# VH-VL binders against q53228, part 3

Target 1, 184 residues: q53228
Amino acid sequence: MAEDLVFELGADRSLLLVDDDEPFLKRLAKAMEKRGFVLETAQSVAEGKAIAQARPPAYAVVDLRLEDGNGLDVVEVLRERRPDCRIVVLTGYGAIATAVAAVKIGATDYLSKPADANEVTHALLAKGESLPPPPENPMSADRVRWEHIQRIYEMCDRNVSETARRLNMHRRTLQRILAKRSPR
Below, E stands for the ipSAE of ESMFold2; O stands for the ipSAE of OpenDDE; V2 stands for 0.75 times the mean of E and O plus 0.25 times the DockQ between their complexes.

## First folded at step 1 (VH-VL; framework fv_teclistamab)

Design t7
Fold by ESMFold2-Fast, scan of step 1:
Structure t7 (fold): chain C 184 residues (1-184), chain A 124 residues (1-124), chain B 108 residues (1-108)
Amino acid sequence: as target 1 above (184 residues)
Amino acid sequence: QLQLQESGPGLVKPSETLSLTCTVSGGSISSSSYYWGWIRQPPGKGLEWIGSIYYSGSTYYNPSLKSRVTISVDTSKNQFSLKLSSVTAADTAVYYCARLPYYYGSGSYYFDYWGQGTLVTVSS
Amino acid sequence: SYVLTQPPSVSVAPGQTARITCGGNNIGSKSVHWYQQPPGQAPVVVVYDDSDRPSGIPERFSGSNSGNTATLTISRVEAGDEAVYYCQVWDSSSDHVVFGGGTKLTVL
């Protein structure tokens, strides 16, 4: 199939993948290598920024929700270090506003999770194609907030006071939220 | 151990809506690692994918069936369901529900666990 | 739109090697998955991502995928391997799970 053919890549085929899901990174990295990219992977904002500073890639795929912070911080460093870097951001549940923000600060495009390697390749190499259609069934704002809170909570080793400080939230409010079930 | 069980009427009249439910036991459908899907097989014929759903409600549908198909998920009951409208005799088949690991890789979507299947006959 | 082509049937004697092909335009750029469906049973995945095996599937099952042809290879065939085998890919251009037509393996 035409869409499954390897697109012609320039001389610099460097690709940075940033996502904190290791099985996802391994599968995608393998598929992108099969398509001719030269891969580096990062599982955190800190690692992604370090690679972007030291070895800015021609292409990047960045998950916006990482355990240690927002992937937008990686996008910003990539754009600053290499203005012609083609950056595709990955967005999960209810993150359309965040994906739009990513494009405004320098991402080339965004894709909704789940996305396969062919979709990623197409997005990385597309010249005039912008935002894909909005997700069919976006998550509620409550679910997006709950996921953000839970990730910060785990990042803080389940320390309520530290989590509340980082989220700029009262400790009692956070305790009530953590005691509840996840919203849909 | 994971178990998927299809349930619903074995007989549906032409022009009506075929409705099936898959109950998942021994695992959670509220997992970010899996899609959940429906596949059918007319007697003596091959496998045809109907559609798949993620626990967030995001769906993929077979283009040939998209106008007639709705798949939904009920995470509180650990179930997902299929509705196929305006059925005809051509919709007579064994219907399977199955689990689909979510991987980022070309052609990575496959069915790693299947239900037993339930025969649905469309006749008057 | 995308089509996978399988031979309708393959016959082998016990202990021999069976090879089942799956043809598709540039299928080597996709990941191919293989299912075994014994008579009257639900399908079971025997090979995924071209060549990986699920836990519990014997090493006799192997796969390859390059160019326009993917192949499922079953060595030291046993009577219990008799089944219809289906190949499958995800076609990202149409967001479609595509199955081959199936190959009936008969063990003589």
Scores: ipSAE 0.005, ipTM 0.514, lowest interface PAE 10.5, mean pLDDT 81

Design t8
Fold by ESMFold2-Fast, scan of step 1:
Structure t8 (fold): chain C 184 residues (1-184), chain A 120 residues (1-120), chain B 108 residues (1-108)
Amino acid sequence: as target 1 above (184 residues)
Amino acid sequence: QLQLQESGPGLVKPSETLSLTCTVSGGSISSSSYYWGWIRQPPGKGLEWIGSIYYSGSTYYNPSLKSRVTISVDTSKNQFSLKLSSVTAADTAVYYCAREDYGDYVFDYWGQGTLVTVSS
Amino acid sequence: SYVLTQPPSVSVAPGQTARITCGGNNIGSKSVHWYQQPPGQAPVVVVYDDSDRPSGIPERFSGSNSGNTATLTISRVEAGDEAVYYCQVWDSSSDHVVFGGGTKLTVL
């Protein structure tokens, strides 16, 4: 229920959506507003960074591939300006390296496009309530990647084929990764 | 212009698997903006959502049908398909395929529908 | 499971305003879509996200959604508006697309 969700979101319900696909942005914004978020939208890296600097939000959804540059630049400003911001990164099919980089610099999670409003809401809130503040010592890139892959694997009910499709990687590559011990 | 066309057998025997394909023309199924769904309508009754799929293969199914439903996508043919197992007379319906806006599950383009009768 | 309640039928005279309701617990917190299904045809979306109209749908069609009731309003009704109208939401608690039972609009 949206009223229950608004209560669970806490006092600050500000959400910044950054994407240069205007129809996508409009529909997602409307759906998130119905879920109780207070929205501000941006269609470029420049606009997203300006909003992040002036009015850092409690929640953010950032597309990595923007017309004027890399959405990672927006993620970096968000994390620096508001360490407790919950950031979900949206990526096109197959951009694992970029998604790993986003998590490494402070994104909470990543989703493949098109993520529906419920999937976005779940990603924004699933870790926000019980996880500690961002760590002072960032993990290695290998560990960030391994943990991200493990998370997607659990989300796919430990279905290797579906996980490989979601991450746009060969099944054999994924099986090799899943068979390894966690990186340090 | 975007068009969706259902195809498959119009008669299925009880206990067998109902199999339908939706062919998409005038637009790409490999679009990050849309899911693709199946909706059915028994004669004289209302609409019932069966499930939806994204071009990556990710699916959402109606909980009431989940144990019997499989939806798949073939991006090379610009098609997606429905399999409904263990059919009974209650599965007799017009089956529609539709494009679903990923936002809040609005179905903005529909196929013409295909009648599937479950009878021996 | 979440349930949407529609009246089974509504009758209206040509040129008057028809109002079709869709009842659901706290439906005002959800996005409501409306479909028109003429006899023997596939459904067509006439209102989406509570109050938006697709390109090609006349301004006579409008929607609202608050509290426990969503409403499809058709002003200056024409004979060609006769159809069954369905409301639809996505229910987050069951991860389920839910349709109302449908309302048959008859133009007298």
Scores: ipSAE 0.000, ipTM 0.523, lowest interface PAE 12.8, mean pLDDT 81

Design t9
Fold by ESMFold2-Fast, scan of step 1:
Structure t9 (fold): chain C 184 residues (1-184), chain A 126 residues (1-126), chain B 108 residues (1-108)
Amino acid sequence: as target 1 above (184 residues)
Amino acid sequence: QLQLQESGPGLVKPSETLSLTCTVSGGSISSSSYYWGWIRQPPGKGLEWIGSIYYSGSTYYNPSLKSRVTISVDTSKNQFSLKLSSVTAADTAVYYCARGTYKVTYGSGYTYFDYWGQGTLVTVSS
Amino acid sequence: SYVLTQPPSVSVAPGQTARITCGGNNIGSKSVHWYQQPPGQAPVVVVYDDSDRPSGIPERFSGSNSGNTATLTISRVEAGDEAVYYCQVWDSSSDHVVFGGGTKLTVL
């Protein structure tokens, strides 16, 4: 019970990557293999769902925008077939609301594209180890965006210029956002 | 600038209730980004978390203290308070109030205490 | 209950590097935070989420966390770094904020 909440990498390093950008998929898969994961890849919702049904992995990275549909459908199947699967969804900057929906459906986390192999690895291995807000106080879209901006800001070592580049926004706009109090 | 200030009696008799209030200034307690907590430190010993409260009134308590602890929040006064019942000499400590930052990084939620009050010594003695 | 183990003391000469460890079962799966408490003062966070620094904390302070050990590293140690250092995690199994016992850093 309580001990089950502590994850250990152990022997199962299976990772499913789902993305329809073949060059990106191949580069990320190679980088993750070097980090010790055992990879299967899919380029569509249909292929991703088939693998999730037949061979549910310990870890998954799913792009939300796929040619044949929404990656959330893959997330649902993964969560249903393997409740302990750690699922990270990848999303574009403008898709924060969709990323929030993915977490509500069962994704462990989300990352904004572009995301490199180190960021993906950290997200797959990260644990929710804090006092969460009570469930009765759901996060607003503004709060989700603010947390995403703060996360990228910290990842860029509080470098405003690099954060603005990564978020594709003007430096002065980002400075105003960082100066504001957190939304509810 | 954010400031936290503890207040309450510095001397409490054994078996009675220890009561402290933390006044927050320079920032709002009604924020979804933060928990507000109490940490204590007996003389010459380490830090021990007592509990934390969200502005909605939801609480987390140290399991070792849960039967004796009540933390409450008054958003209109921008304050939160600690009550520790049935005190003994072992409850003698410096009591700190602190803001617990809630942040999500790569989906890993965490809380750390980014602002602390100066601390107030409470002695349990007859 | 989850327990964090720190050495009670560490001594270092000025200008050298101090390393303070925090041991815990599978602590690498948790986010570790570090506090500096100078004598007679309230604690100050110096590292959060394993390796991030708050604004105003010198770059000499860094952290790492993997396996069963988290480490606070203080490079180019100064006399003013003399303090007790505490590690801290959230233990989700008991909904508990856990502090280590503290390490007294002495600068010789």
Scores: ipSAE 0.000, ipTM 0.479, lowest interface PAE 13.2, mean pLDDT 80

## First folded at step 2 (VH-VL; framework fv_teclistamab)

Design t3a (at its last look DockQ between E and O 0.28; V2 from the best seeds 0.00; counts 0 for: pae E 8.9 > 2)
Fold by ESMFold2, look of step 2:
Structure t3a (fold): chain C 184 residues (1-184), chain A 121 residues (1-121), chain B 108 residues (1-108)
Amino acid sequence: as target 1 above (184 residues)
Amino acid sequence: QLQLQESGPGLVKPSETLSLTCTVSGGSISSSSYYWGWIRQPPGKGLEWIGSIYYSGSTYYNPSLKSRVTISVDTSKNQFSLKLSSVTAADTAVYYCARDLYFGEYYFDYWGQGTLVTVSS
Amino acid sequence: SYVLTQPPSVSVAPGQTARITCGGNNIGSKSVHWYQQPPGQAPVVVVYDDSDRPSGIPERFSGSNSGNTATLTISRVEAGDEAVYYCQVWDSSSDHVVFGGGTKLTVL
C-alpha cells in the first residue's frame, strides 16, 4: 500500500493537507493516499480552518506560510477541535523560533522542506516512545526538535523534571529522547 | 510564467572544468517547494541526471559523477550553476537545467532549452 | 543502482495504439513519470504519478503501473507523436533520479 515503507494506521485515517501550492498539494495527496490515508485538502488558512472546524481530522500536515496568513492558526483550530490530532508542520527551512512556536501551539512535529512522503508519514505516526529513522537532511524537524530539547536541557542545568515542564512533555518521554543519540 | 535558460561556454578543453549557469525567470529559486536540477544527454543517447540542489544549499548527486560535480545556487541572482571537473570527450552532451516538484514522487515539470557543450582539443 | 529498462524502439501504424513499457523491480510501488522528447527538443512531461496528465496533454496519453511494469499508452497515434519517450522514477533507497534508456516511437 505505501512506497518503500509499511505503516500501520489507526482506525481513523482522515488527513488534512494545507498548502497553497496546488500542484504540490495534488502530488502530496496522491502520495499519502498510496500510504492509506483518506485526504482532504485546503489551499488557504481560511479553507483549512473551515475544514478543521467542520470535520476535524485524525492527521494533519500544515504549511506555515500561506498567501492569506500563518498556518499556525490552522494548527490552533485543529488542536482545539481534536486534541488527539497528529499534526505535522511542513514548511521552508526552519529556525529554532519557528520550531518552538509550532510545538507550543500543539503541533506533534515540525519538518522543514525538503522532506519526502515517507518522512512525513513517519512523523505523523511517531509515538512518544518511538523515533523515526535518521533523516538525510541534517536540519530536518527531528534534528531541530532534538537540538531544541538539548538546549533547554542544558539551560535547566540538566534537570530532567524542569526540562520536561518547560517542554510540556512527560518525564519518561524526555528521558527516552535524552538517552538516544541525535537523529541524522 | 516560469522559464529556465542555460548559459556558458559551448566548447571546453579536456581536463578543464565545464561551467554552466541556469537563470530562472518568472518564479523564485528560493521557493521551499522545489529542487533545481541538471540533466545531460550525450548526442544520440539517453538522459542522465547529474544532480539537484535545494535553495538552502542541500544537494543530491549522481554517484557516478559525484567526485567531479559541484552544483551551487545564488539566490540573489535567481540562478544555480554546474561545475564538472576533469572533463573528457565522454562529457560532450546537451546540458539541461530543470525544476523538480519534490515530495516523495519527484519529476521535472520545467526544462530549459538545453545547451550543447563539446569537449575537444 | 535501481535500473529501469525500456524497449529501444516501438513502431505503430497511424491511428493505432502504441504501448511503451518500463520495467523495474517492484516498480508498481513507485511513482512513474513519462517524458516525450521530439527530435532536437527538450523533454516534456506527458504523464506523471503513473497516470496523471499535465494541463495541455491530450487524453489519448495515459499510463498504468503495477507489479514490475509501468506502461505509457498512446491511443490514436499521430505522426506528431514520433519522439523518444523516457520513463523516470525517484529511488528513495539511494535518493537518486533514475531514467529509463528511452524508447523511440516510429509512426509508419
Scores: ipSAE 0.011, ipTM 0.585, lowest interface PAE 8.9, mean pLDDT 81
Fold by OpenDDE, look of step 2:
Structure t3a (fold): chain C 184 residues (1-184), chain A 121 residues (1-121), chain B 108 residues (1-108)
Amino acid sequence: as target 1 above (184 residues)
Amino acid sequence: QLQLQESGPGLVKPSETLSLTCTVSGGSISSSSYYWGWIRQPPGKGLEWIGSIYYSGSTYYNPSLKSRVTISVDTSKNQFSLKLSSVTAADTAVYYCARDLYFGEYYFDYWGQGTLVTVSS
Amino acid sequence: SYVLTQPPSVSVAPGQTARITCGGNNIGSKSVHWYQQPPGQAPVVVVYDDSDRPSGIPERFSGSNSGNTATLTISRVEAGDEAVYYCQVWDSSSDHVVFGGGTKLTVL
């Protein structure tokens, strides 16, 4: 991680991080503190909502998947309590549908995991309704598709027929894809 | 408590494929925060990263080994595996599997005990 | 390729402070991690992200990183600290995990 990055933050530098992965949360918090943010952390939806309700921050990073529920619930509270809050949603799914959903409910931007502190910071500080800047090394479309298919496959308990049905693709096509290595 | 355990043959013939499996217990490999990696150590020498895999199947490989290395993941079994093809005596090493906490970069916070693989005719 | 350089060995008397260096080009701009490997055992992370300690690691272990040198400091060295220590970074330019050559710490 680059230690010398300087970012221009507003007068209110408060940042709420919501993630139930403690080691990840800790590293993210430290990285964001180095960038000038004033951090509060939550490890659950309940805790995230409580903090958002009590002390609405200027910035928030929220994981969508939490042990006790959906991070979108935290996003909703943030938007209600502080409409100008800049919210970045993190998710392991990386699905376009998830990104769209996040934006629709008021998220500033969406990032798929794995993400780094620079990506998060850029997303938080992006001006206007501009599209997020492309990552320096964006994942190829083919890789994104492949990973998505693999994820759904696992969620279907590796049932090819069910996976094909859910992905609206031919079973044979899915089998071919599953037999291939991860594209770059 | 998270535990990693390497398994596979301790002896491989030259030109054959080394195959190892890492079994993870006490936690799921389907975590969005971690990669799962292989590191090896030749006898009396230092550590060498082989590669890492995400639960989605995304991989990073050591460029020096990339042409010979395949890492795969089986989330249903909570396992990930290493294949190293065309082995030579230089591939004799203790092989470790490890959990890799990713945040734009890697470090390994949990390690298996390691398994010695000897390449010999 | 990015290279990390460690001294092959460091010796220290019990109760004294050991310092193990890890040299790399502009390593101060990277996050450095340190592993302890006792004889015949697997490595264990003792310092990560330059200066953070995992739970269970004594406060005697500390890290710093600036310029071209990272340093692992072990204060009040004990016999049990005798091990090989490795520094490690991620090289984003080549997407490569890089280990140092290791430093054998001998407690006299």
Scores: ipSAE 0.582, ipTM 0.800, lowest interface PAE 1.1, mean pLDDT 91
ESMFold2 (binder alone), look of step 2: mean pLDDT 93; pTM 0.948

Design t3b (at its last look DockQ between E and O 0.36; V2 from the best seeds 0.00; counts 0 for: pae E 7.9 > 2)
Fold by ESMFold2, look of step 2:
Formats: C-alpha cells, structure tokens, sequence
Structure t3b (fold): chain C 184 residues (1-184), chain A 121 residues (1-121), chain B 108 residues (1-108)
C-alpha cells in the first residue's frame, strides 16, 4: 500500500549516513531520499564528525565499525551539537556490547545488519514506549546473543569453562545465562 | 577476485537428499552486505530461486520449496551449502550458487558456473 | 503469487536495437533486475535497480521501468549479445525472488 510508505517527518528532514561500505551507503541513501529525507553521507569517522559539527542533522544513521575508528565518536558529536537528533546505530553480527554502549552515550536505537530502509526509517521515527514488536521472525539483540551462546556451547560439547573462555565471559555469567530459557 | 564454485554429487537417487556446497574464494562469506543464494535451472527451462542465507544463519526460502530445503553456512570454511530432501526427477537441474547484493531486495551480482545434478536410479 | 511475463523470443539484425519487455502488475513500483545467459553459461547481471549498469557491462545495455512494464534495451546489437534474458524482482509480500520466463534474443 502507498500508505505504508508515508512517514511523518519533522520540518527538518536532514539525514546524515555514516558507513564505509560504499555499496550499502549508496543504496541506503537512495532509499532514504525516496522517503523524503535530505541526505548527506560520510565514509569515515573524520568526515562524519566534520559534517555533524558544521551542519548537525535532524536524523543520523551511524555504523559503529569504520576504517578510521569507532562511530561512537560521531554519535557523541551529534548529541552535543544537536540534542534532539534521532540517532540509529548499525552493528555487525556479534557487536552487541558496543551497540548497548552507543545507546548509553545517546543513540536513539540500534539495529543489527542486515537492515532494510523500512526498518531504518521506523527506528528513526519511533517514539517513546512502543508496543513490543511481534515475536514472529524478528530477532532481538538478546535472542541473537542467546543463540550465539548456545551454538558455541554445543560446539564445545557443553563444556562450560571452555565456552566461557571462547565467549570472553566469566564462567558465573555464562552459567546464569545457560540456566535460563531462551529470550522471548 | 571473487569466485563461487559449486561442488557435490552429480547423481542423486530418487527420495534421497541432494547436497551441494558452494566455496567462496577471493572474498569473505562473512560480509555484512551480502546474502548467499542458490538458484536452479532445469534443462531447457527458466531460473528458479531456492533460497538465500546471511552469514549469521538467517535465511529466506522459496515458499514452494521451503518444506524440503535447508541452507547452511560454515564461515570457518568460507562455504555455504544446500540440502534438498525427498528429491524426484523434477529436481534434475543445473544448480547455481550466487552472491546476493541485498538491501531489502535480493539481486544476484556474482554467480558460480553451475553444476548439473541428475535425479535418477 | 506475483508473475513476470516476457515474450519467448525476439529477433534483431546486427546494429539494430532490441527491446525485451517484462510485464507485471504495478511492476513500476518494484526494482527490476536483468540477467543475460549465453548458451551453456551462467547468468550475468546486465542491469539492476531498473536502469543501473554494473561495471564492465557496455553502455548499450539500458533499462526502464514504469507502470506495468519494465524494458531492457540493447542498442547496436552484436552477435555476442545472443542469449536468453531474464527479468527478476523481489516480491516482499511472499518473500520470494521471482524470475520471468526468459526471452531468447536471436541475432540474425
């Protein structure tokens, strides 16, 4: 439906995308332009910070893993320069602890790759306490982490000490996680 | 230079499981930008998508084949695999592996050379 | 389920322009990709996202997509363009890659 594509944007439609994966950056930029955003793009921490300082956007999507450093530095500048900036961070598989840190520093939300433009738009425009996502098919960060832990545990022939070592996790923490049922 | 190479038995008996492996070289299967797909083509017929997998294990499957298909990934070997259960003569085809330049819409930018699998006694 | 319709064949003389159509209900709202498959070879993408061309594909390959029809246009056709051409979309309602039936381009 055409109605599914209509999102209420604020008066300022500026959006900064920061990602060093050029094919992904180009496709996301094109998709977001179709949704009414006015784009600037950056392929590095340095470039992203420069744009955030000179022309702080209303919206931002920031990849945390960049060739020249950590995207958290861009998130910090965005929050300082524009406190109401809606910031979504993107993470690769297995980077959950960094994503949590980004939210604590001031990101509005995070998404794991692969993410499509509808998911990104929804995350940028989501407000306050939303109804929980439907449990079908979506994998939460907790579910992804729990499944990774279970996979490593089975690979280690259910050896708790070896599993904890491979996960860089204290044995006690792992034992607590393994005693629980899967999230959601 | 990225290359995809299919491997596996060229002959499979009816009712058994067809198993193929795609080996990726000149690039990493663990890329955050790509899915990895299987497409088949019966002799003289058109292309049929089977399914695609992300390196984390997330999958999309063709609804018409979903009940018989498993696609898996082994990042340590830089490989992904296809299993198609309960095969019949209708499953005789050239099987291609391909890289999907995915961003919410699948698009196949690199293809293997294909391998013929014949289902026959 | 979503269906893409292509003519079974198109014949063209060398140096002329070939147009291969891909019909679908409201296909103009979808991103259309085109693959060339020479005889006995694997498919190769020649146009993606309606009108974009991968590196290494000659500029004489172009595409358009509007309404219920997407079109692959091959100008200044050469003998080496003889192949079967497939259109393809992603149908988000069924999470399904859909290919057209293919169009055999014959260069006379």
Amino acid sequence: as target 1 above (184 residues)
Amino acid sequence: QLQLQESGPGLVKPSETLSLTCTVSGGSISSSSYYWGWIRQPPGKGLEWIGSIYYSGSTYYNPSLKSRVTISVDTSKNQFSLKLSSVTAADTAVYYCARDLWFGELYFDYWGQGTLVTVSS
Amino acid sequence: SYVLTQPPSVSVAPGQTARITCGGNNIGSKSVHWYQQPPGQAPVVVVYDDSDRPSGIPERFSGSNSGNTATLTISRVEAGDEAVYYCQVWDSSSDHVVFGGGTKLTVL
Scores: ipSAE 0.022, ipTM 0.588, lowest interface PAE 7.9, mean pLDDT 82
Fold by OpenDDE, look of step 2:
Structure t3b (fold): chain C 184 residues (1-184), chain A 121 residues (1-121), chain B 108 residues (1-108)
Amino acid sequence: as target 1 above (184 residues)
Amino acid sequence: QLQLQESGPGLVKPSETLSLTCTVSGGSISSSSYYWGWIRQPPGKGLEWIGSIYYSGSTYYNPSLKSRVTISVDTSKNQFSLKLSSVTAADTAVYYCARDLWFGELYFDYWGQGTLVTVSS
Amino acid sequence: SYVLTQPPSVSVAPGQTARITCGGNNIGSKSVHWYQQPPGQAPVVVVYDDSDRPSGIPERFSGSNSGNTATLTISRVEAGDEAVYYCQVWDSSSDHVVFGGGTKLTVL
């Protein structure tokens, strides 16, 4: 990850990182700085929006799932303030629908976590104004379902009964799913 | 505060399978930012990485141990486990579970206290 | 396989500065992490990503990494700093976590 990579950045190398996971944010920032970006970081939607409004960056990496809200709100502000901003959205639970929505409203691309600095950099610097092509190997429906279940489970504070209720499935079925590896 | 605790038998016979479980408290293993790893340390020796697992089940293994190692995760129990098959005296070590902060690479920011596993007949 | 080389031991008097080296081929292009392991205890990260410190780690601990050598520097060494210190990297070519052999720091 720390290997010397040469990327051609524009004259404006400003990059906004928005993620509420501080340790992750710090490491991402460090990695991107090594690649020549000039970093600002935000740990919330509110902070991300504030920075985007005050100092619209040339590049942005935005987590869609934040404690105080949806990263899409930051994407919207960025698009309004700087239409040429190269925005990459990160998704933790393979929320394909949300990622697609982000791209539709102006994000350059999306990446599912875990993603590394090279992937992020490539996505940021990708040429073209069109929607990214469908992945060659898109996530299976089963994978999407699995990730959705995991997300809801976390949102329910890992309460299996509550999660099962909300997902309209049997508790035992949910437990089996939660205990299994992610499908391909 | 995040805490990791190893559990399992402290004694394993040669050729059997070593099985350990790490229980995580004060945080969720379903975080998208972390892997969960096992590291061992033979008595009086250095640290050796065994492997790490993501909450989705994706794994990295030490190539030298890959054929004998299985790491699994149980998100419902907030646990992950280690199985090491065909153990020998060389597998006697303190085994640590750890949280691995991942961003294209791993380092370990939280550790369990470790559990000694002795391989002996 | 990628190999990290540490001196087996370093001795320093209280109040002095200890430097522990970690050698590796082009290690400067990697991120180096350092762990402190007191006797009978689990390791604790003291420096990560070459030079960053976790919260709670004293400023006396610092790291650098360039060329073929990473260095952990402990200034104003205290008796409590006596421990074995390990460097660690991620080898992307083999997707492998690599530890150094450890350096025992003795406070005289």
Scores: ipSAE 0.502, ipTM 0.778, lowest interface PAE 1.2, mean pLDDT 91
ESMFold2 (binder alone), look of step 2: mean pLDDT 93; pTM 0.946

## First folded at step 4 (VH-VL; framework fv_teclistamab)

Design a1
Fold by ESMFold2-Fast, scan of step 4:
Structure a1 (fold): chain C 184 residues (1-184), chain A 121 residues (1-121), chain B 108 residues (1-108)
Amino acid sequence: as target 1 above (184 residues)
Amino acid sequence: QLQLQESGPGLVKPSETLSLTCTVSGGSISSSSYYWGWIRQPPGKGLEWIGSIYYSGSTYYNPSLKSRVTISVDTSKNQFSLKLSSVTAADTAVYYCARHLWFGEYYFDYWGQGTLVTVSS
Amino acid sequence: SYVLTQPPSVSVAPGQTARITCGGNNIGSKSVHWYQQPPGQAPVVVVYDDSDRPSGIPERFSGSNSGNTATLTISRVEAGDEAVYYCQVWDSSSDHVVFGGGTKLTVL
């Protein structure tokens, strides 16, 4: 698959990776370079924004949890500077609602950390509009359900009626669930 | 200076549960970049991966051991632990804990010194 | 299940080149890592991602990986290189860390 994907990258193969975990960043950069991308890396929101302004890339992978702030700020600059940029957000926070918010402000897709280079490549080149299902974690069934509901809610622009329709739920039941604190 | 240290009983009776803990010092187990794993080596034999865990609790287990293995993490103590149930003499081995970045293109970069666990009455 | 095959032993004279092979179906499409385990010690990675060396590992250790065979090459072998060497991959189809059976390098 990785060799097949090289044929689909096109003439502009520029990829910006933004992550403050230097060992992870270096290894992911090497793996993506092996797959045909031309890399620039950044370890902070400030550095990522500077590169996005000066040399907006065709592809970007942005971690949400950066030491100096939220990677969403980099996503906003990328989308503003280059509307056709394909942006994948990485999240180690475990909050599906935050990842979905990133898609709403311009990210093409999101992946939960840890993610390998094949998963990142697939997400960068994916043709579909659906977000991936929440990754399996040893969480309570209630927590998994709550996160799924929050994900759909954000995808529906926080429209309760549309969310209830999509989840095949009564609107009042959904309103009650959305009013609760997250399950442990 | 990252260090991993195995601890737990060196002798376990047949049919009982083998329990080991790995204490991580000089670094945080709550890192989003790393998995934490267990590898064992029976006397005179090769290395066998048991499983790996992410600080969220997400796990990968060796399919041949999956029915008997539980790996857990305690981020407040900066530790992760192995439980192997229904042990037999075949489970006698040196047990190592180790760290790796992510799946697909990773390697074990830090290892504990290993602890010998003997299954004997 | 995915299997890595190594010769059980390789003998080499000091100053010569040792070659340790790791056979696997289409292993050239995977990233191969190599570990050195001296007697009574924990393993130490000597080559990772097919051909890269960690800091502190001499340049006489090198690796290659293509087709169905990965190879660890140790040039100008020294007595201190005597150890068991293991290759390792991640098999994404089974979500499994696979080790080879190990090769004992004897420096005669």
Scores: ipSAE 0.042, ipTM 0.588, lowest interface PAE 7.0, mean pLDDT 82

